VH-VL binders against Sensor protein CitS (citS). Designs and how they scored, part 3

Target 1, 196 residues: Sensor protein CitS (citS), of Halalkalibacterium halodurans (q9rc53r339to534)
Amino acid sequence: AQTHEFSNKLNTISGFLQLGKIDEAVDFIQKERKIQQEWIHFFIERVNDPTVSAVLLGKISQAQELGIDVDIDPSSQLLTPLQERQQELLVTMIGNLLENAFDALLASGIENKKIYISFTDMGDDFIFEVEDNGPGIPPQLMESIFEEGFSTKEGTHRGFGLALVKKAVHELGGAIFLEEGELGGACFVLTIPKHE

## First folded at step 3 (VH-VL)

Design A21 (from a3 with heavy chain Y105W, light chain W56Y; framework fv_spartalizumab)
Fold by ESMFold2-Fast, scan of step 3:
Structure A21 (fold): chain C 196 residues (1-196), chain A 121 residues (1-121), chain B 113 residues (1-113)
Amino acid sequence: as target 1 above (196 residues)
Amino acid sequence: EVQLVQSGAEVKKPGESLRISCKGSGGTFSSYWMHWVRQATGQGLEWMGNIIPYFGTANFDEKFKNRVTITADKSTSTAYMELSSLRSEDTAVYYCARAKTSGSWRAFDIWGQGTTVTVSS
Amino acid sequence: EIVLTQSPATLSLSPGERATLSCKSSQSVLYSSNNKNYLTWYQQKPGQAPRLLIYYASTRESGVPSRFSGSGSGTDFTFTISSLEAEDAATYYCQQYYSTPPTFGQGTKVEIK
């Protein structure tokens, strides 16, 4: 099964990265298609958490299968070690933000579907951004997304996903923000303190 | 329409601390990245750090670690940069500048007028 | 960190002449995923804050006169003023945000004779 094969490949790469075997991870990648090699090389250099790397690579692969173009900001990095709970919740938030973008883009009928990802940990916080070129969220709803009970309003799967992310972010003492991005769609920014 | 107005010139002695404010007006303040950039006399521009005021989340250059503190007050649309343990080498014009919150580009499109800081004995 | 080197240090020209400024990066700022160069140009007049002119190496900011242009890719970039005006006397800085921290070149001073 292709799903099992892909998961096994990501597990193998994650295993090499966990063991600090960068050369062996790179060698494993050499037989893959060009686009997968580019992303894997990026993650080897810029992301020290193997689980986060595996999840992002999996989501990028999923996006490509859906006809969605994914770019990661070249200044991105995640070099600070994550605590177990931070890692679990960050993975959950990344997954939900990207699934939310996938759903919006697939429903939009837009021909050139794009997602832009950015992340950094240079300061006291982890910062993660996801931007799409979909229809976005109406300006009046952007503010209400942080209000109690917003996720119960009818007609919005995006509302449910954002409520889940907001809960996870608040558990870690962080926050989430939504804006219309430069790509013309939604831009989600979340922050998580490194140390508390 | 959007303007950034910085606090006035400062004269400090070595070992003191500096605090500069940058007040936004005329548009959305809290959701844009606010950057701090300094320029020593006759020298180029040096990035110090940034903050997204909505969250109060800050980043800073490793060079200024332990000396720089960047904060923001969303209710007054004001960002602050505090630099401690001042040295004569900190004599410079300090600028605040904004960038869009979108992940695709962070060009500094709006700048404050600058704050001249002199550190001398 | 990425180091940007600008040349010449000073350029003295008469109104109407073409100004060509160079910026060289210690490593590529071309992002292969989107084929964009994360290189920006600013103008700074004496006593004033910098002003954004060009981003993505060649995209002119809104309201910037057409005589200003940028070109280049990877490590070698050029900023051009096709026909100098007296008001163009300033120091011009290149900047990268391909990698953190963002860094600036040392500047090229353009003087009008």
Scores: ipSAE 0.277, ipTM 0.687, lowest interface PAE 4.3, mean pLDDT 81

Design A23 (from a3 with heavy chain S102V S104T; framework fv_spartalizumab)
Fold by ESMFold2-Fast, scan of step 3:
Structure A23 (fold): chain C 196 residues (1-196), chain A 121 residues (1-121), chain B 113 residues (1-113)
Amino acid sequence: as target 1 above (196 residues)
Amino acid sequence: EVQLVQSGAEVKKPGESLRISCKGSGGTFSSYWMHWVRQATGQGLEWMGNIIPYFGTANFDEKFKNRVTITADKSTSTAYMELSSLRSEDTAVYYCARAKTVGTYRAFDIWGQGTTVTVSS
Amino acid sequence: EIVLTQSPATLSLSPGERATLSCKSSQSVLYSSNNKNYLTWYQQKPGQAPRLLIYWASTRESGVPSRFSGSGSGTDFTFTISSLEAEDAATYYCQQYYSTPPTFGQGTKVEIK
């Protein structure tokens, strides 16, 4: 299945990165021809967590397969070590936010589908932003989309995804907001405090 | 239309602390990145840090670590920058500035008028 | 940290003349994934805050006169004022936002005779 193939490729990439086999990870990704060399270089320099790198690279690959352009802000970084629970919940939140963006863009029917990602950890918090150029979320629904069991006619399976993100961010003592982004679609920004 | 108004000039002694405010009006404040940039007399601009007022979550340059604190109060549309253990080298004009989009260090399109800070030698 | 070097330090020109300012980066600020240069230009008049003129190296900010333009890519950038006016007397700064922390050049002062 596509899901198993995708997971196996992520595991291979993660394995190479965890073993410090950067050249082998780069070779593997280049041979797959699903991700540009620039992404691999970026993640090696800017993301110190192999699991987060693997998840983001996998999501970028998935977006390309779906005809979605992904742009990550070049100033992004994640160099501070994550606690195990922070890592688990962060990858879950990233996955759910990107899946929601994919679903919204695919349902929209627009030709030039785009997602913008930004993240930073220079201060006391981990900050992640995911913005799409889809139809956005009506202002009257912006609070209810985080409620458990909320669903739309087009995105029925999204009913628990954003509720899980809100629960996860609150478990880590963080916060999330949603607004209309510069691209005209939804813009989700979340923060997670660094625990000492 | 959108404006940023900063607190007035400060005169400090070495070892004291500085607190500057930056109040937004006429547009979106809480969901934009608010940056702090300083400029010593006759010198170039130096970035200090930023904050998203909605969350109160801040970033800062490593060289100011343990001295700078950036906070915000979204109910009053005001961001604050505190700098402790002041030195004569901290004499500068301090600016707040807003980034065009949330979560990015893109261009600073709106600036406060600046706050002059003098730290005696 | 990325270092930006501006030249010349000072330009003294008459109204109507062309001003050409240089900004060189210690490393490329061209992001190949989107083919954009993460470089801006600001104008700062005496006693005032900086004003954004150009972003993405060559995109003029709304409301900025057409006589101001930016060009270049990677490590070498140019800011041009095609026909100087008295009100253009100011210091001009380049700034990169490709890497954190954002950094500025030391500035070029444009003086009108």
Scores: ipSAE 0.441, ipTM 0.732, lowest interface PAE 3.0, mean pLDDT 82

Design A24 (from a3 with heavy chain D61A E62K; framework fv_spartalizumab)
Fold by ESMFold2-Fast, scan of step 3:
Structure A24 (fold): chain C 196 residues (1-196), chain A 121 residues (1-121), chain B 113 residues (1-113)
Amino acid sequence: as target 1 above (196 residues)
Amino acid sequence: EVQLVQSGAEVKKPGESLRISCKGSGGTFSSYWMHWVRQATGQGLEWMGNIIPYFGTANFAKKFKNRVTITADKSTSTAYMELSSLRSEDTAVYYCARAKTSGSYRAFDIWGQGTTVTVSS
Amino acid sequence: EIVLTQSPATLSLSPGERATLSCKSSQSVLYSSNNKNYLTWYQQKPGQAPRLLIYWASTRESGVPSRFSGSGSGTDFTFTISSLEAEDAATYYCQQYYSTPPTFGQGTKVEIK
C-alpha cells in the first residue's frame, strides 16, 4: 500500500514534468506532505491518468493554501484511457475552471469557501463538473464570460481561462454549460466524447 | 415548480421495442440529470440509466445489454427511453425522475407518474 | 455494485407506535472527505411514484413531517417514524449513490393494524 502510493506520487510528478510544468511539479513536491492520504488513495483507485491526477491534486493543494475547501464526489471516476489530445485539453480545462472558481471565491466576502468536483466516464462521454458557493454569474454575463479577453479584473490576469475552456471543448466535439449551482454559486458542466 | 409527465401505458409482444416519453414543465429541464427507474411486479426499484438533456449525454446500466437508449429534446423539454428486444421480464412500471445536478446530491426529488408496460408471454 | 438489504420485509403496527426500519449496505457509503453518507429514503404508496423523504442519511426533504427521521453511518442505517399515522402505510426504500450504478433496497412494507 505504501509502495503503491509512492509510485503514484511519482507518476503525478512525472505528469507535471511531461507537460513542461516544472514550477507546478516543484510546488506539488513541496506541498505533498499537506495532501491528505485519503485524496491520494482516491486518485489511485478512481483515476487511471497520471497527468489528470497531477493537475487535480495540485489544484486541491493550492485550494487548501487559499483557505478553500475542495470535495470530490465519491462516485467520480476516470478509468477510460485518454487520447493524447483529450488529456492535454482536459488538463487545460480543469485548470482554468478551478482557477476561475478560486478567483470568484477569493473576491467574495464568504467565510466558508467551497468547491465541489464531480466527473464520470460510465457512458460514451467524459463529464466533468465544477461547482462553487460564490456569488455566481449574473445571467446577463453568462455568454460574455466565454469571450476571449473578457474580464472584470484590472490587473495582469485577463479573462483567457473560460475562452480557452470553450475553445478546448469545441475542439474535442464536446460542450459546456453554466448554471446556478446547489451550493449557491456557479456550476460549470462539460462533456467530451470518448471517441472523436 | 417542476413536474414530469410520462406517456401512457404500453402493451407489447416479446421481441418488439418500446419508447416512453417524459415531459418536463415548470422550471429548468435541460441542466438536471433525468433518470429512468423501473419496478417489475414483485420486485424493487431498478436504475436503468440517466441523461443530462443540455448535452444529450447518457449513461446506462450494463444489465440491459445495450438494449436501452436514452435521448432528450431540449426544445420540447422531453426525455425518451427506448428499450428493444422486449422480454416478458421487462413487464414493469417505468419512471422518469429528476436528480439534483450537484454531485453531492443524487436524491431523486421529482418523479413522473409512471408508465405501465406489459409484455405478453 | 453496492447491495442494500432492508429488514424487516413487512412491519405491522398500530397508530401511534414507533416504526423502525433497517437498511444495511454491502460496503460503506460514508465519504470520509466530507463525512457524509450517500444514502436516501423514499416512501411509495400503492399506485404512486416514490417520494423522497430523507437524503444524506439524516436530512429531511423540504415539506416532510418531523416524525420521519433517518440515522446511522457507514453500512448500517435506520429509518424511524416516531408516531405512526394511518397515512404512513406504504413501502419504504433506501437507495445509495456512493457508487455507480445507484442501487435500492428491496423495501419494507409498513401496514396499519
Scores: ipSAE 0.082, ipTM 0.640, lowest interface PAE 6.4, mean pLDDT 81

Design B04 (from s04 with heavy chain S57K, light chain S28D; framework fv_spartalizumab)
Fold by ESMFold2-Fast, scan of step 3:
Structure B04 (fold): chain C 196 residues (1-196), chain A 120 residues (1-120), chain B 113 residues (1-113)
Amino acid sequence: as target 1 above (196 residues)
Amino acid sequence: EVQLVQSGAEVKKPGESLRISCKGSGYTFTSYWMHWVRQATGQGLEWMGNINPSGGKTNFDEKFKNRVTITADKSTSTAYMELSSLRSEDTAVYYCARGVRYSGYGMDVWGQGTTVTVSS
Amino acid sequence: EIVLTQSPATLSLSPGERATLSCKSSQDVLYRSNNKNYLTWYQQKPGQAPRLLIYWASTRESGVPSRFSGSGSGTDFTFTISSLEAEDAATYYCQQYYSYPLTFGQGTKVEIK
């Protein structure tokens, strides 16, 4: 029930943005009172895909409910049109990466939980980054977290799901890799070619 | 549109310190790593280090450790490289270059270079 | 540190000929998790800053002519100019991103007869 209501709200927002009814989309989102006005205006100005905007705004709202601070790099942009399959898979990958960050932060018990998001479409690729200030991934586990067997161990508890992200990005001819984050936690980077 | 502009040529004596600036324009300064690369006359390219202007994290080649300092000023979109205890072998052209972290792109935009001569 | 060895040191060719440049890494620069090679190629003309041509070993930078290409994986990489033009006279460098410190090859000088 809850998921249907949320999906319907995202579809409404996407519909307003698709029709160029930006003021109506902003008004609809603001009435929820869970998403800061600055995020709404940022995404309308800098993200041309309404579905991606809706998913990111929904995830920011979810983070706020969980007591997690989210910062987005102010130069972030996705102005290049997404192909239908790129959009579907990017939305899935964004969802899984952010849920993985949420889970890691909530399990960590730290007081100031923070996620940093960055995305760009400069050059030949779409790039999407998620950083957290959690405990990070031990070096000895870095390769294992992308393998199907390891990821499914956590699947019932909504664990990393990184094998799914790896499959999705490979379908698009792209890549995912893990860095040590600037915030002291994990940093996941997605690279997706603009054209096939 | 996107441009990196470096400070002018320097002439130094051995034992002195060098400070070069690199001002970015036409892009969001904090979204890209800034690298420093040098090239002695007739020689190849040598990476010195980099900085993420957003978090301030720096990486250096071990051979420059304790002599090199890289900083960035977000408010002026300017990176700085300081090199101390100069020697004649530090005579080179010094470049700043923008990179999309080490994980996305190469160094796609370069400054014009700063010629540094170290002589007695 | 990872050492990149380029060969030949100098290549002298006529316009229209194919130029093939080699870069060999002392260590694997392929990252298994994403199957990407952390290797890039630059062009440098005398008195100018380097210009990025290829990243991820084989991906052409925007605005770079199609005659330039990169290939290879792991430790052995090739940069190719399919039909050499007079303006291509330059030194070409490979560079790795796989680990710090970042390192460049010694360069291959391409001369036009």
Scores: ipSAE 0.005, ipTM 0.448, lowest interface PAE 14.0, mean pLDDT 80

Design B06 (from s04 with heavy chain S54Y; framework fv_spartalizumab)
Fold by ESMFold2-Fast, scan of step 3:
Structure B06 (fold): chain C 196 residues (1-196), chain A 120 residues (1-120), chain B 113 residues (1-113)
Amino acid sequence: as target 1 above (196 residues)
Amino acid sequence: EVQLVQSGAEVKKPGESLRISCKGSGYTFTSYWMHWVRQATGQGLEWMGNINPYGGSTNFDEKFKNRVTITADKSTSTAYMELSSLRSEDTAVYYCARGVRYSGYGMDVWGQGTTVTVSS
Amino acid sequence: EIVLTQSPATLSLSPGERATLSCKSSQSVLYRSNNKNYLTWYQQKPGQAPRLLIYWASTRESGVPSRFSGSGSGTDFTFTISSLEAEDAATYYCQQYYSYPLTFGQGTKVEIK
């Protein structure tokens, strides 16, 4: 619901820009509520790819609706242009990692649900990190969560998401790591080479 | 006791490369970013870059991107900084420092520093 | 990049006096989402590595004497030593961790005589 609303807003902005109506695009952005304006401004300044921005803002809106606090590291940026395939796979990976965090937090029963996001491109790689304060991944399951068909619910597609992320990042010559998080939950780190 | 121990002083000629090590102890090495900061004689502090030791992801100041390489070996709790194509302007004390990974809280533990002299 | 400007360059005071150091940022380092200022202060004595004193602009690091304090928000920050001791002779640096590349101010040298 919130994701569709945000996507519609980005489509409206894109429409104004395509028509050369820069002032109207800016005015439309400024008319959003202050909190929404601050998020939109952050992503316009820090992320050059509008599709990546749309996915991230959509997921942040969804998290807020679910009662999950999202904090993005202010040093975050993705200013280097993405190749078409990098963009396609990155938005898929972002979506799956955040959905995984949502599911873990909602199942946890924790009162103060938190997600931390960080992304940078200041080195040789695009780096994307997602950490939650949920129960984390049991050590004995850490390798299994990336296997195709793994799921805590029989006959569902839930376990497929992490396997798809691993496949996607490997296609780009990158890697995914599951780390011990500072927030006490799961911490996933993606690294994608800027160019091969 | 948390501490960072760096390799010893280096004397280099222009065009050579430099490699400094920084060994952490007394804490979980992969839970903190490792930063590299240098200081030319009588000058201020200059951030060079950082690394997440678990995955090896790095960030660099653009002025060093083409010459600096930062790596980490989590099995030995040791970070490395290599600087290539050395110039006399690279003469400085080089520090490693640990930083909090996700909270951006600052660099609370520093190595003792490695003095590097680049001259003919 | 964010530029931090410290003043004065040098401050010469007697033991027991109050030292006030300024750090100004070229852009805000206040992060609205968590209402925190991404600004630290370090002390560096000759021949030694820097020592973290203050983080989040005003939070004192564990073990740091209460005479050291930080204040300010956004672009204007102050570091204060309420009553100087001989051991406080050092150069003090502010540093921002709001945006890459991380940057330091040029330093303020505090001399005691």
Scores: ipSAE 0.191, ipTM 0.685, lowest interface PAE 5.0, mean pLDDT 83

Design B10 (from s04 with heavy chain S31K, light chain S28D; framework fv_spartalizumab)
Fold by ESMFold2-Fast, scan of step 3:
Structure B10 (fold): chain C 196 residues (1-196), chain A 120 residues (1-120), chain B 113 residues (1-113)
Amino acid sequence: as target 1 above (196 residues)
Amino acid sequence: EVQLVQSGAEVKKPGESLRISCKGSGYTFTKYWMHWVRQATGQGLEWMGNINPSGGSTNFDEKFKNRVTITADKSTSTAYMELSSLRSEDTAVYYCARGVRYSGYGMDVWGQGTTVTVSS
Amino acid sequence: EIVLTQSPATLSLSPGERATLSCKSSQDVLYRSNNKNYLTWYQQKPGQAPRLLIYWASTRESGVPSRFSGSGSGTDFTFTISSLEAEDAATYYCQQYYSYPLTFGQGTKVEIK
C-alpha cells in the first residue's frame, strides 16, 4: 500500500520532467521530508524504471518504520531498459527478498538491525543483492528454504516468498544464490540475463 | 593470514590472449569482490573490472568490455582475468585486489602483480 | 565517468616536514544517505602493489601510522603526512568508489630530499 503512494509521487515527478517542468519537479521534491528527498534524487539518477524505484522507496520507508537501517551501495545502478515481464518479476522478487529480510530481523531480537542492498547492470546480467545482519540460514536448510510451503520453527513463512523468487528467476533464465555475507546474516544474490 | 597470489610474468605477441590467475587464502572467498587493476610503466592505476565470486557476476570498464573476461572458481578460491586481442598498449603490471561488498572501504588486500609484456 | 585530479604531481620534502596532497573530484562523491565520502587513498612504493591507507575519506586503515590522515568532503579532499619519514617516499593515489567505472587520480609522487 505504501508503494502506491510512492509510485504516484514518482509518476508525478516523471510527468513534470517529461513536460519540461523542471521547476515544478524540484518544488515537489523539496516538499518531501529531507530523507525522502535524498532517496528520490538518488533513484531518479540511478534507476530508469519508475516502478522499481517506487517499490524500493516503499520498502525503505517500511524498514524505517520497523526500526531497520537500510543502506544501498552508492555504485548501484539500473539503467538498462527492462522488458515488461522482467520489470513485473523483478518487482515481485525485490519485494519478497526484502520482506524475508524484515521478518528475519524482527524475529531475531537484535538491537541494531541492518540491511544492505546493491544492484548493478554493467555486465550481461541485472544483479540484485540483499544482505542482512540477522541469524542467517543454517547450511542444512539452504535448499529447503526455496521449496513451496517451507517455514521456520520461528514462525516465519519465508519459504513462501523465496519459492516465488525462485519461480520468477527461473522464468527469466536467471539464478538466485544464498551466500555467506559480510554482515553475518543471510546474503541473497540474484542474477537476471539482460537478453540484449 | 590473508593473501592473494598471482600467476607469473607473461610475454605475448599482438593478437594473442592473456590469462592471469589470482588465488585467495586466509579468508572466505565469496564474502569479497575481486577487482582487476592494471598499471602501465610510469603511468597511474586503471580499474578494469570486478567479479562477485558468489554468483560470478561481473562489472567492467566499458573500454575493456569486448576483450576482458573475468571468472572465479569457488572450489579453488581462484579468480581469473582473460584479456584477448592483445596490443602493445596492454603492456602493464596487472593486479588483483579484494574489495569488501560495501563500497567505500577500499581494496585492502592486493596480489603481488603480474608483469605482462606485449611486443612483436 | 568521475575524473579525479591530484596535485601537486611531485612533492620533494625533508624528513620531519608536513606533506599535503590534494584530490579534486569532477563529481560529488558524498553519499547523502549515509553521509559518507566514497574516496580512498593508497600508497605505492616502486616495485610493490598499492597499500590501502585511508577509506571513507578520513578513516585510517588498521595498522596505518597515525601521521597519515585524510580530510575533505564532496569534491575536495586532502591527504596529509604530519611528519614525513624516509619510508614514506612513494606515489599516493586517491580513488572513488561512488560510481562505476571505479577511477583513480593520476598520483602524487612524494620524494625525500
Scores: ipSAE 0.516, ipTM 0.781, lowest interface PAE 2.5, mean pLDDT 85

Design B11 (from s04 with heavy chain S103K, light chain S28D; framework fv_spartalizumab)
Fold by ESMFold2-Fast, scan of step 3:
Structure B11 (fold): chain C 196 residues (1-196), chain A 120 residues (1-120), chain B 113 residues (1-113)
Amino acid sequence: as target 1 above (196 residues)
Amino acid sequence: EVQLVQSGAEVKKPGESLRISCKGSGYTFTSYWMHWVRQATGQGLEWMGNINPSGGSTNFDEKFKNRVTITADKSTSTAYMELSSLRSEDTAVYYCARGVRYKGYGMDVWGQGTTVTVSS
Amino acid sequence: EIVLTQSPATLSLSPGERATLSCKSSQDVLYRSNNKNYLTWYQQKPGQAPRLLIYWASTRESGVPSRFSGSGSGTDFTFTISSLEAEDAATYYCQQYYSYPLTFGQGTKVEIK
């Protein structure tokens, strides 16, 4: 029942975003008890794009329902205006990276599931980073996880959606990198150049 | 052991450019952000910028925006900081330092420092 | 920009005395999502690089003697050396990672009489 309630809330947020009703999407999120006022305050101060804020808040809520702890780097910010296409593709990439992290953690059986997020725009690029504390990705699989439909023998679907992320970031002239994170899990880094 | 080793002291004239290297060893270089911090003689510490070696993405203090370039070479586990259009007030000791997320982003390992003197 | 103000500028004490250093932030550095303060303390001896002592305002770095401690939350932080030793003569800096650009306090110099 909890997953159905969350799905309904996410569908409502998605519906507002699809109709271009960003203020309504934000208002809906702010009314929810499960999405703490601290997160809403953080995003109001640190993210100038309401659509990106709505998607991140929705994903944080989803992680909470799945029993996954999300920690966002407090220095994160996204204050540089996004072009329409950059916004569309960034939202898609954020969604797919977080879904992949969720899937990896749920399949891992680890009891203390954690995702770390950071994003900045203080340099020449928009930077978005997602790290999990799961088992990580073996070196021999690093290229294949970006192929459509990738899965492992252990039933892990770690590569699902990553092919779409690579295509999207390439369209924006950027790149995606995969490394071992500080805590041994997978760490995906997106870089998107600021075009003028 | 985790260690950062920086290039040697530099003496420069105003208007020239500076390039300092910082070589990491004893850890997975791409897993940690690398910071650059400077300290003028008798003064406090000043953050200049940082780099994620995983992708080469950088952040820097706005006061250095048109003068600082931070890069990293994964194959040699080495970070670089270049500062152009040098002025006498750029005379300082320059440090690289590793940032660690699970230590509140504290900088737990520092290079030995590179002394830079800018004078005519 | 978050400004960190340290006091006193210089502290002169005898061995065995308690040293108490202050660091005040112009803005809250308590990150409510994880209830952690993004405030660190470093020790710097003349001619040496800084050394991390305390992170998250109160967590002691591995290998750091127990006489060093940190406390405080939000905007008001304290660094304490419970029983000062000769090797503790150094300048101590607080630093915040809550917001870019990262900033340090101006430092407190601890001298042994």
Scores: ipSAE 0.420, ipTM 0.750, lowest interface PAE 3.4, mean pLDDT 85

Design B12 (from s04 with heavy chain S103Y; framework fv_spartalizumab)
Fold by ESMFold2-Fast, scan of step 3:
Structure B12 (fold): chain C 196 residues (1-196), chain A 120 residues (1-120), chain B 113 residues (1-113)
Amino acid sequence: as target 1 above (196 residues)
Amino acid sequence: EVQLVQSGAEVKKPGESLRISCKGSGYTFTSYWMHWVRQATGQGLEWMGNINPSGGSTNFDEKFKNRVTITADKSTSTAYMELSSLRSEDTAVYYCARGVRYYGYGMDVWGQGTTVTVSS
Amino acid sequence: EIVLTQSPATLSLSPGERATLSCKSSQSVLYRSNNKNYLTWYQQKPGQAPRLLIYWASTRESGVPSRFSGSGSGTDFTFTISSLEAEDAATYYCQQYYSYPLTFGQGTKVEIK
């Protein structure tokens, strides 16, 4: 019973996020009292964009319901104002990277699931990093994972998530990199120029 | 053995540019941030900036941003720090240091340092 | 930016004595989500690179002698050397990695008579 209730709540949150209804997603989560006050305080201090804050808070709540430990580097900040298109595409990229991490961890059978998030904008770029302790990406697939139609998800759930991220980041003049993670899983790094 | 090896001492005149290298070995170069820290003679440590070698993305202390450039070549596992428009006040020992990302517990491996003297 | 203030500037003690060094932060470096203080201590001997001794305010780095310890939380931190050895003559720096730009204290010089 609790499993069905949990699944229904996740579907609702996922639906709002996929449709770009970030404020509705955040409101739903806060009313369910899923988010710690500490996270809200952190985002008020560290992230100037309400939409980006909403997406990250929604994803943290979703991870908690999935039994995934999420930690954000405390040095993280996103204080530079985002242009409308940068905001739209960054929200899409964050959503897809975190969804891919969730899917990899849930499919892995790992008992102690972890995601590490870091973001900063002190230099010339917005930098966004997502690392998990899942199975990682085989070296043979590292270049092909960004091809259209490719997915790190299970075979029955082929998607365009990483290809969409690469397309979005390139539209913004940035890049995405896949590295070996300290947690033993995949580490995705986004670099987006602040000025064009 | 995890090790950072820096280029040798430099003697420069005011107005010139400096370029220091820092070569990593014994670890996956792109999995860690690389920091640059300097120390003037008899003074404390001063963080200048860092780079994620994977994408080349950098963060700087604002006071160095207009003169400092940090880059990395992942094919050679080498980071570089360039400082332009040198002044006598830039006389210092410059260190590179590896930064742990997950939980970020500081700089656990340091280069040996590069002594830079700027004098007329 | 977070300012770290170390005191005293210099400690002159004999071998076997206890050294207590202070580091005060202008704002909290306690990260509530993992209950860790993002505060490190480094040892620097003349002519050498700094050496990481303590991270997360109180966790000793591998290979660091047990006479070195750290304590404190939030804004007030202490570094202690329980029984000074001649080789401990050095300048000790605290550093925060809670917020950019990363900052160091000005250092405390420990001299052994």
Scores: ipSAE 0.328, ipTM 0.714, lowest interface PAE 4.1, mean pLDDT 84

